# VH-VL binders against o27280, part 281

Target 1, 266 residues: o27280
Amino acid sequence: MDSMNVPEVLEIKRIVEESESVKTFIFSWDFRREVRPGQFVMVWDFRDEKPMSVSLIDPVRSEIGISIRRVGEFTDRVHGLSEGDLLGIRGPYGRGFELMGRDILLVGGGIGMAPLAALADEATARGMRVDALVAARTADELLFLDRLEAAGVNISTCTDDGSCGFKGFAHERLLTLEENHDMAAVCGPEPMMFQVMRILDERDVPAQLSLERYMKCAVGICGQCCLDDTGFRVCAEGPVFWSQELSRVREFGRYRRDPAGRRVPW

## First folded at step 11 (VH-VL)

Design X5 (framework fv_cemiplimab)
Fold by ESMFold2-Fast, scan of step 11:
Structure X5 (fold): chain C 266 residues (1-266), chain A 118 residues (1-118), chain B 107 residues (1-107)
Amino acid sequence: as target 1 above (266 residues)
Amino acid sequence: EVQLLESGGVLVQPGGSLRLSCAASGFTFSDYGMTWVRQAPGKGLEWVSTISGSGEWIYFADSVKGRFTISRDNSKNTLYLQMNSLKGEDTAVYYCTRGDYSWPFDYWGQGTLVTVSS
Amino acid sequence: DIQMTQSPSSLSASVGDSITITCRASQKISNYLNWYQQKPGKAPNLLIYEASTLQSGVPSRFSGSGSGTDFTLTIRTLQPEDFATYYCQQSLSTPYTFGPGTVVDFR
């Protein structure tokens, strides 16, 4: 039996309130079961199961953290839980980020900063220079700034409303940053990722992008996480893809599919 | 056959407001972002605004930020441009075109003339 | 903002000529460059996208080339219907910008 495919009931050890809409749930973790930045777990509240990115990987404390944004019934219920309550965790799943070179640029939008925060920790631990471009609609929605600062990351911020840092979108801010990197990692809304990808491709910076797509299962059995054109399964072949792979996917940045298979435009 | 038809262009006094419409047919409207491009008489093309397929992602030229708003009604296959605080420099033919950050401006309407003058 | 320039601003040619129009971006835009044709009194038409890909229905006498900052539009064996204004447009990032246009006039 593959233990990754059976939910393990874990006690919520600590809850960190990242913003009004985002909480990080911290669990004790046995690191004989390897976890890498960019991977996700299935979180089960004993009624529904949803995929969530791992945002903290701390082998010194033997802990993982899972950051969850409040967006619907499931996440509302999970946000109502307290330290000591139980959740089912299955995984990890998916391809994690690959680190290469000496310098990395992280570009994150909203909750997309969650997997990038874990990556920042690993990159800095490896001695890489880490620059992060953190984007949100407003200053209150910028995530993990204190954690990134503590890790020694060089931070640029941008907000749509101009309440913190550059006034505008991540891709517009990126155009004003002339520094090239050995690689980049990008996570956030697909319209942001699409436009950032084009700028990075122009600069010949190899980029990895993390996709969030609807799925009913995490083991690639259900086809609902498949990408049009290529047939890639996000849960099996992603969620992290190289920009060269995504350049072949016409739906990337344009639309996704709901549980019924209907197109949902971005 | 893809068709875009603009309407609403009229003579408006400076400081006035006007809403332009673009009726789309011949394709699944919600699958495409849409854009407004304008052209002052005898001048070149100027990008005004782009809206994603859902209407959630919106971009404006600096010259119109805070004065214009772009919106769409996917149930009616219609794109809108609400123009407020109009200036003489806003005088132009306004074109509706299909396209956004992910798609070229591949089909264009015939345009609707907006004249801002006292 | 990425600034776009075109040269020449105007060009006189005869039917049967081959002509070249150039477009320059103020910074690198890879191949994210589109070309449009606008005939007098009419709406623009997309000719070429991603620097060199012909739009469906566009005659093969039109071709585009270039990458980075310098781009060209070539029309082989100019036809009467090709007398028009041509615009380049960068599609790398918002704010989107057009070149000032090149007028191709009958000689």
Scores: ipSAE 0.767, ipTM 0.885, lowest interface PAE 1.2, mean pLDDT 89
Fold by OpenDDE, second read of step 12:
Structure X5 (fold): chain C 266 residues (1-266), chain A 118 residues (1-118), chain B 107 residues (1-107)
Amino acid sequence: as target 1 above (266 residues)
Amino acid sequence: EVQLLESGGVLVQPGGSLRLSCAASGFTFSDYGMTWVRQAPGKGLEWVSTISGSGEWIYFADSVKGRFTISRDNSKNTLYLQMNSLKGEDTAVYYCTRGDYSWPFDYWGQGTLVTVSS
Amino acid sequence: DIQMTQSPSSLSASVGDSITITCRASQKISNYLNWYQQKPGKAPNLLIYEASTLQSGVPSRFSGSGSGTDFTLTIRTLQPEDFATYYCQQSLSTPYTFGPGTVVDFR
C-alpha cells in the first residue's frame, strides 16, 4: 500500500449502527499498511476531511472500522452514506496505544470508546485481562458493549442519568473500584479524562490518554493541533499520550482551540 | 482585578425557592469553571455545585441534588444557583468562587446570606 | 466520599511564632489538596494549592507540605493579619470536601 499522504478511495463494505448517533464504517484494508489501536485516519468525503479513530482492526477479515459520531455537517453527510459508497481514507497517523502488563483498565466516554474497543481486541487477543469502564450520558449512548463482552472484557458501565450501571461520571465510578491494573487507557471528554488521570496517578497506575483536537494536515506541519504550552502536536506526538506527558500540557482538561485558534472552554 | 459579587440571599420559608446570582468581572468568565460553596452560621465550608466554562459539565453535592440547579450566562458574566425545595439546613452564606476540577478556588465573592426559616 | 480532618481545632499563638496545622484525608489524595484562610465575616482566600504551591500574592511565610493522606500548613513568623480560620480541601474528586477548620487566635 502506498505510504503517500494521498487518500485512497475505499468502498464502504459494511455499516454498523452502534447507537442513534454513532455508526461504524467498515473497509477492506491492506494490512501491509500497519495500523495500531489509538491511531487515526483522515476521512475524506470529497468535500471535507476529518480525523477519525480506528475502532476495529481485523487482520483475519482484512478489515478496519471507523466509528463516527454524528455531530455536524461533515458527519451528517457521512451518516447519509450506504454500503457500497465511497470514502477517501489516508493514514493511519499518530501514535497509538502501547500495551504493557497483564491487566489493563480501559476507561471510555462516549465516542472515546472507539479506539479503546480496538485496543480491547488486541489486548484480549494477547491474553491480557481487560476491564472496561464504559461511560455515557444515557444507556442509549453506551458503545460497543456487546462487542466488548464477546471479546471477554469485564465491563462496568456508568451513566449520567443512572439509566445503566453506576449513576454518575466515570471518575466517580472509578473511585468505587478497588482493583489495581498494570496499565490504563483512557479516551473520552477531557473533563472526564482529566479527573480519571488524577485518580490513576494517585493509584500509581500508568495511564495513556487519547486526545481529540482539530486537525488539518495530520502530519505535524500545520500546527492546528498544537497543545499549550508544550507544543505537542496531537497528530504527530499523539493522539495517545502518557499521563506524564499530559501533566505538562496546560490546556489539557481546561480548554481547546477551535479552527480559528480561539480558546473554547469545556 | 478579579471580582465576584453574589446577590439574591434573603429570608425564605421551608419549601420555598430562591435564585442566587454571581456577577463576575476582571477575567474572561467563560475560561473558568465556577463553583458555589456555602457556609452555615458558625460552621465550616461545604461544596455545593460546580459548572464548567461551557456549562456542559455540572456537579452537585448529594445534599442538594434534585433541588438545586447551577447555570451560567457567559454573555452576562453571571453564575446562577436556582434553589428549590429549600430546607432549614440550607441556611448559609453562599459563596461563588472561581475554580473547578482543574483549578483551585482561587477567588471568592463576599457571599450572600440565605436564611430558611418558618 | 473523602473525609477531611484537621488538627488542632484551635490554637493560640503570638506574633512572631511559627505554627503548624495538620490535615488528614480518609484516603490517599496524592497532592490534590488546597489550603484556605478565612477571617471572620470575610470570604475564604486561597493560600496553597496542590499541597505545596504558594498562591500568587501570598506571603512566603506560608508553606504547605505533604502527600497521600497527611498534609501540613506552616506559618512562620506569624503576623497580626494571620489570625484566622484555616481550611484544607481535597480536590481529587467530587464531592470536594473541606476540613472542619483550624482557628488560630491570639494568645
Scores: ipSAE 0.902, ipTM 0.944, lowest interface PAE 0.5, mean pLDDT 95

Design X50 (framework fv_cemiplimab)
Fold by ESMFold2-Fast, scan of step 11:
Structure X50 (fold): chain C 266 residues (1-266), chain A 118 residues (1-118), chain B 107 residues (1-107)
Amino acid sequence: as target 1 above (266 residues)
Amino acid sequence: EVQLLESGGVLVQPGGSLRLSCAASGFTFSDYGMTWVRQAPGKGLEWVSGISGSGEWIYFADSVKGRFTISRDNSKNTLYLQMNSLKGEDTAVYYCTRGLYSWPFDYWGQGTLVTVSS
Amino acid sequence: DIQMTQSPSSLSASVGDSITITCRASQKISNYLNWYQQKPGKAPNLLIYEASTLQSGVPSRFSGSGSGTDFTLTIRTLQPEDFATYYCQQSLSTPYTFGPGTVVDFR
């Protein structure tokens, strides 16, 4: 009776082209199955199943959105689909973000802005002040700027090449920002998240970080939970972790593991 | 036994280019970020550049941005520093060291001297 | 970037002395500070990381303390092999920065 464990075949209602490499697929959703920012769903193209973060949660229109970056065979096939085509969706899964306080800093890198865009919507709906630091390699890879602006979010951008906003990395931009926040949420490549986490820890800002690689672990697809050198189990509680929980994980920002347990460097 | 061995340091004219190499052994090279640190004659240590285990994440000191590039070949356990548009102030012993992010610079090579002068 | 300063720039000491070296960061860096020793003509070696954790193989006469902006390296019962230059380095974030060094010379 748990509908989360059975794929529901849903029609692609609308596709939004976010960039050359990112599309958001929008589906009608029955909100008797609550979805929270930071949670993910399993997307099934009838050949392979992959975890994808929920990037839009709209109970008023009864819609969810799933943003997908083109990175391999599965995502290439999904990007080839059109409105009216079908995908299997099951979930939601995983621990979502928790909100506290009056103001929040969002720090997103690339596709990591997807779950943070959904969080921005919830935070603004709660009356929180939202500041977003949006980072990408180039201006063309900055995501959700129009959506964040429409929600009333205060936006700072940075690009590695200087094509938009601050020239440099997210952590370098963060060092130039003096405003304090009650909490932060961070999502993007682990090396970016590691540097940002240290700065936030120094400022005594509680941070939640979303680790996409732990999505499969959260549903048991990868088999065993990931362990650091101390034997601490991280994967079972993902994909969203408090910064204090990640302080025990020596592989964070350094390497990840494939399904065979082999180390894959960042 | 962890070992790092730098090579390539020579005398170069101002405006010239030079590539340094660092051969690593005794550990799984790709599991570690690597760093270049330099030291001008009679002066202190200056962090130059760092590169993640995969080679995808690269950082530079402001003094060398736009002129230097860092790279690695994990199949050869080798770190590189390509130095372009060399200035007299780039004269230094260049050290290869293991470490980036949470890992301190725990092993250092012997250094290779780069002299920029006519 | 984060600027590091050290005090004193140099000091003279005798074998058996206890010495202290101070390192100061231009902004708070928590405990993300490392200490290195460099002997003349040699590469640096790591002494202490995370402000107070002694590197494996380093003698217990070395100790580090501090957090935030102010840090101290202490060498108790100075030995002949301890005459060297000592550097602090912030590890909060890239770009990493070193202090200017403290030279410990024979009196």
Scores: ipSAE 0.670, ipTM 0.857, lowest interface PAE 1.9, mean pLDDT 89

Design X51 (framework fv_cemiplimab)
Fold by ESMFold2-Fast, scan of step 11:
Structure X51 (fold): chain C 266 residues (1-266), chain A 118 residues (1-118), chain B 107 residues (1-107)
Amino acid sequence: as target 1 above (266 residues)
Amino acid sequence: EVQLLESGGVLVQPGGSLRLSCAASGFTFSDYGMTWVRQAPGKGLEWVSGISGSGEWIYFADSVKGRFTISRDNSKNTLYLQMNSLKGEDTAVYYCTRGDFSWPFDYWGQGTLVTVSS
Amino acid sequence: DIQMTQSPSSLSASVGDSITITCRASQKISNYLNWYQQKPGKAPNLLIYEASTLQSGVPSRFSGSGSGTDFTLTIRTLQPEDFATYYCQQSLSTPYTFGPGTVVDFR
């Protein structure tokens, strides 16, 4: 659509502080332009624009939410904004998650829980049983637990330091969870997603994984990731991929490339 | 030709500390995760620790958690294992290997012997 | 933790024999299983990864099979240089675990 390529200047209606480093910015949204969990928008602060996953989709309140982690100059500026301030929003873009079956497992690491929180809302609205494994370095960095609980999601947590739930990594916790699911959705750091994917593959659970680095490719502004070492084309189809698609990508979980084409290890 | 060379193994008293090094050559070091595997005299292989290419993702065997630290210096093509609070059960030849969660342990160094005894 | 067992713990064979070594995982690991060879006084070397894929440079007399919990390493027409200890290792999840090893001695 024409409207998707022109930034709309929207007022920040509400800000939710998810953690010390994460905020969700909520905007009024006209749902004549459909938004699906797993899609992203380009957020423009009138200087730079960055892709951000949609973390809240609420047609009843006519709102969308965008969760942003403070990691650099752009996100520091956005975190300094208040209710009533303006941001440019362009989109939505990308392939969203597909839901199938009666039950779903969500596995999220850090800010990767953001698009999965939106998916949890849709899955519960469809009457699916939702189990979520929420992973972080420490208890303070676990995201969206209150939202997931309010939605009726069955929550398991793990932290690297053991400060909440299982002491260890998401894949190690998943290994101890023997529940069968019709599908899974995974979002977080690539090393986490790679190891989670192996366990899900062993269990014959089809999984969808969301990769932030392919968001710019989905809007057609990146040529570096069109083909990997195996010749698999990933650009323009992300950020959500099926596990069988990613099993062909040699770089997944190992390294990415910077704008100069240099390998950047995970 | 891929080469891995361990060093640092010596006799240490129980409760002591030691740092092992592994010098890598013949490949782009930062493209690969690395792993330490040990073998007690006359016994089998035991996975100790793994580290991703960047050094950000680190995994340990339960027997060494809280006592050992793995690290790497990609500018020097070197892998390290810092061993603290050493026990007699830590006596072993320590092997440096190329590989981690994403790659098999396809090349191994010759090993360095650590003896923990009075 | 995923526990690995091997059988037999040791075996004696003559040059030209065919031998099999079995590895069992305490839970399903799909095909995430590697085999290593260690000659006396030497470091281990990778023989097979993903249960059945032969590492480059490894003689074709070595083969691996299996999936799930039960795996087999086969060496056909045993050669003198095959005198060694063989280890399986699960690669599904940390902590990675090795089998206790199988010693292959000449009769």
Scores: ipSAE 0.726, ipTM 0.875, lowest interface PAE 1.5, mean pLDDT 89

Design X52 (framework fv_cemiplimab)
Fold by ESMFold2-Fast, scan of step 11:
Structure X52 (fold): chain C 266 residues (1-266), chain A 118 residues (1-118), chain B 107 residues (1-107)
Amino acid sequence: as target 1 above (266 residues)
Amino acid sequence: EVQLLESGGVLVQPGGSLRLSCAASGFTFSDYGMTWVRQAPGKGLEWVSGISGSGEWIYFADSVKGRFTISRDNSKNTLYLQMNSLKGEDTAVYYCTRGDYDWPFDYWGQGTLVTVSS
Amino acid sequence: DIQMTQSPSSLSASVGDSITITCRASQKISNYLNWYQQKPGKAPNLLIYEASTLQSGVPSRFSGSGSGTDFTLTIRTLQPEDFATYYCQQSLSTPYTFGPGTVVDFR
């Protein structure tokens, strides 16, 4: 089949500064290899390889964009690169978002807005009404507001510290927003997604949620590609899961595991 | 046996500060979110604040935002509530409970009385 | 914020009676509702969670029902130890809110 598991060395065509901590790296892409919102690629800096969500899909310009937040050694090195520098890219991988109905709610926290920005582009291109709830710790960490506005998205914001929009958390803001959506897509920290999922379940809105920590499972790297509840196992390719699938996962929103398999609480 | 034991409740002047503690035993403390609930004399229950197992996710009732801080020390199995700029309406029995956004408040301590009065 | 109301605010009953307490949420909360019992001078105890799931150790005479905005707590064949104040609490979202309580008095 195609050698999607071999990195292609691609030139950084353009870099967009999204915030002090987030950059979008744009590459020429051959769309004979299809990419959908919610999928990710493995980014290789010739030393380490990390999964990154695709945040821009532009077949007209033949470009993809990958948004990267600076959080450690790998991302610090990548952030130090300039236009014209090279990165290895392989993929795409994983289950992308599925669109249905006429109306979609996007709920994104921090860098979780990256895959949702690509989804917003696709949903608006299909003629869907798109409402986005964009959440961050501070105003400076709100992402893609200009891009969403340009696409015709109806935007609500919230920040933990109240520096922009509603003062509070995404799930608290969601309670004051319209209930009637055909579907929702959610991406952000797991405690946020867990609480948002409960509200969407109450509203009987089918939701898809993107879990960064399960991206390695989609490429066969993670030994724990099976999710477990008490006495029941679900094997799934991430990073996107339906809320019905996640309701069976004991760990979701409560804890994760370190390399030794020990519980790390949220 | 799950046990929660609050301490620190005393008489405090308006505008004063006080720190409450809750000592937990009989379970893996870091696996559970914890919550403070208060009850004014002769009144009903009021949720005050919750904190996740790691201490990273913290929630407050509007009545205490900006004045109270919740924290935990998982190495000591202890939950704290730092109360600043105390007002008369903060007078209540403060209960420590096990549970937060992911778990019901299934165990409660006996409570500690805070009186804010001149 | 989600507001909770309870009815009645108080009721008088005899041992052996069956009683029903109602709880209403100001917006839909699915089944994310808990019931607590508080005896005079004591801390509250969890009776029921997720509207209808009985907490371990709680007698089967207690039952909960309802979904959305309207919920009920039923106690069949009241026992002397059941005379207490009962609170509902929504668990859908922070800030969590309790009902004002229902006092169940003897006689």
Scores: ipSAE 0.624, ipTM 0.824, lowest interface PAE 1.9, mean pLDDT 88

Design X53 (framework fv_cemiplimab)
Fold by ESMFold2-Fast, scan of step 11:
Structure X53 (fold): chain C 266 residues (1-266), chain A 118 residues (1-118), chain B 107 residues (1-107)
Amino acid sequence: as target 1 above (266 residues)
Amino acid sequence: EVQLLESGGVLVQPGGSLRLSCAASGFTFSDYGMTWVRQAPGKGLEWVSGISGSGEWIYFADSVKGRFTISRDNSKNTLYLQMNSLKGEDTAVYYCTRGDYEWPFDYWGQGTLVTVSS
Amino acid sequence: DIQMTQSPSSLSASVGDSITITCRASQKISNYLNWYQQKPGKAPNLLIYEASTLQSGVPSRFSGSGSGTDFTLTIRTLQPEDFATYYCQQSLSTPYTFGPGTVVDFR
């Protein structure tokens, strides 16, 4: 029961190679600190720390998994680690997904499938019907297909280059899918999420969207992840937001902010 | 005031290549997605391609996929359309517009005529 | 792809008339519909977005209505400068598609 704001040093129990660029790091976890799909943790390699979504929640084995894409110096160092090595973990942080209804749609792009994989596990365990639309630039970047299949999820894929499934983007593929869902959960690049949200809005499907943005510090301490129009802090009030909440956020899908607060376009 | 000025339209042979440019002024260029829309002589409007403010998110009409490339240089406030493997059916006035998935096409340039013929 | 159709393909009208142009989408697009005007020899200009929101600077005689699949553009008390071609465009999803256009000619 260490403080959520102090990193707990944990041993890497297992590493699963999800793709050439993505690995899932699995740790023993004390579930006296509750973890829900959609929440994230701060991962500390004893030099830098970065936010990472929880992609596996297994109370039976007392394990959590954190999926990390290789995109820069920090993630390159973490990818170089082996089973038995140590990482610092703070959290969890943020609002998790809420499940409702019987039929749900998951729409994930790239590494955005990570929190949705954890959600799929919970939804199927509750006896819900789960349809997943898994999107990536190429077939090699589609994530968690085997895990979703093992959970009994109905899978549709799309790739920008047409190397697997529908040739095109998630929102273009979504137009050809059934509209009978009680809710949706969406995670991926913001331009994808913005366009998917419009289609779900047209269908009157309530959607929860996960905004995974940079943050420096513990819940509520740093305003760096604050959204422009509403004052929502991703670490405190997100990262999961309902679509009607995001419809009030001018920056969603249009731009983000760097650590200095400057606008960065999508 | 917002201005968009296209250039580069000329006569090209089938199978040829051409690069169009659009110079933007009067707004923060990088804050907006941009779009190319074309119109064949005497015909209606056809969406060609769109690009996000950063240049990372790019969309194409099926008729030009694999042949055209859209790009932008935010330091120069300029949008580009690289057209390869040109066909007679690509003959059109090409319009530069401000807007994409987040914005309507609210400002248009005057257009530049591309003629593909032998 | 979402297909857009317009009716009529052309109409003849006199100054002072009120006219209505219809646009239909092949599937539901909520209110993600824009209207454009193109005067002879000129670039198009945006008239209306989100089905019914008038673009700044556009005269109030223009109005849009509809949602889902059926939309209308109405021009009340037609002026000489309104003789033009009008296009609807769905903005729900790429690839963005335009209607074939409606030509409004002087009678």
Scores: ipSAE 0.611, ipTM 0.809, lowest interface PAE 1.8, mean pLDDT 88

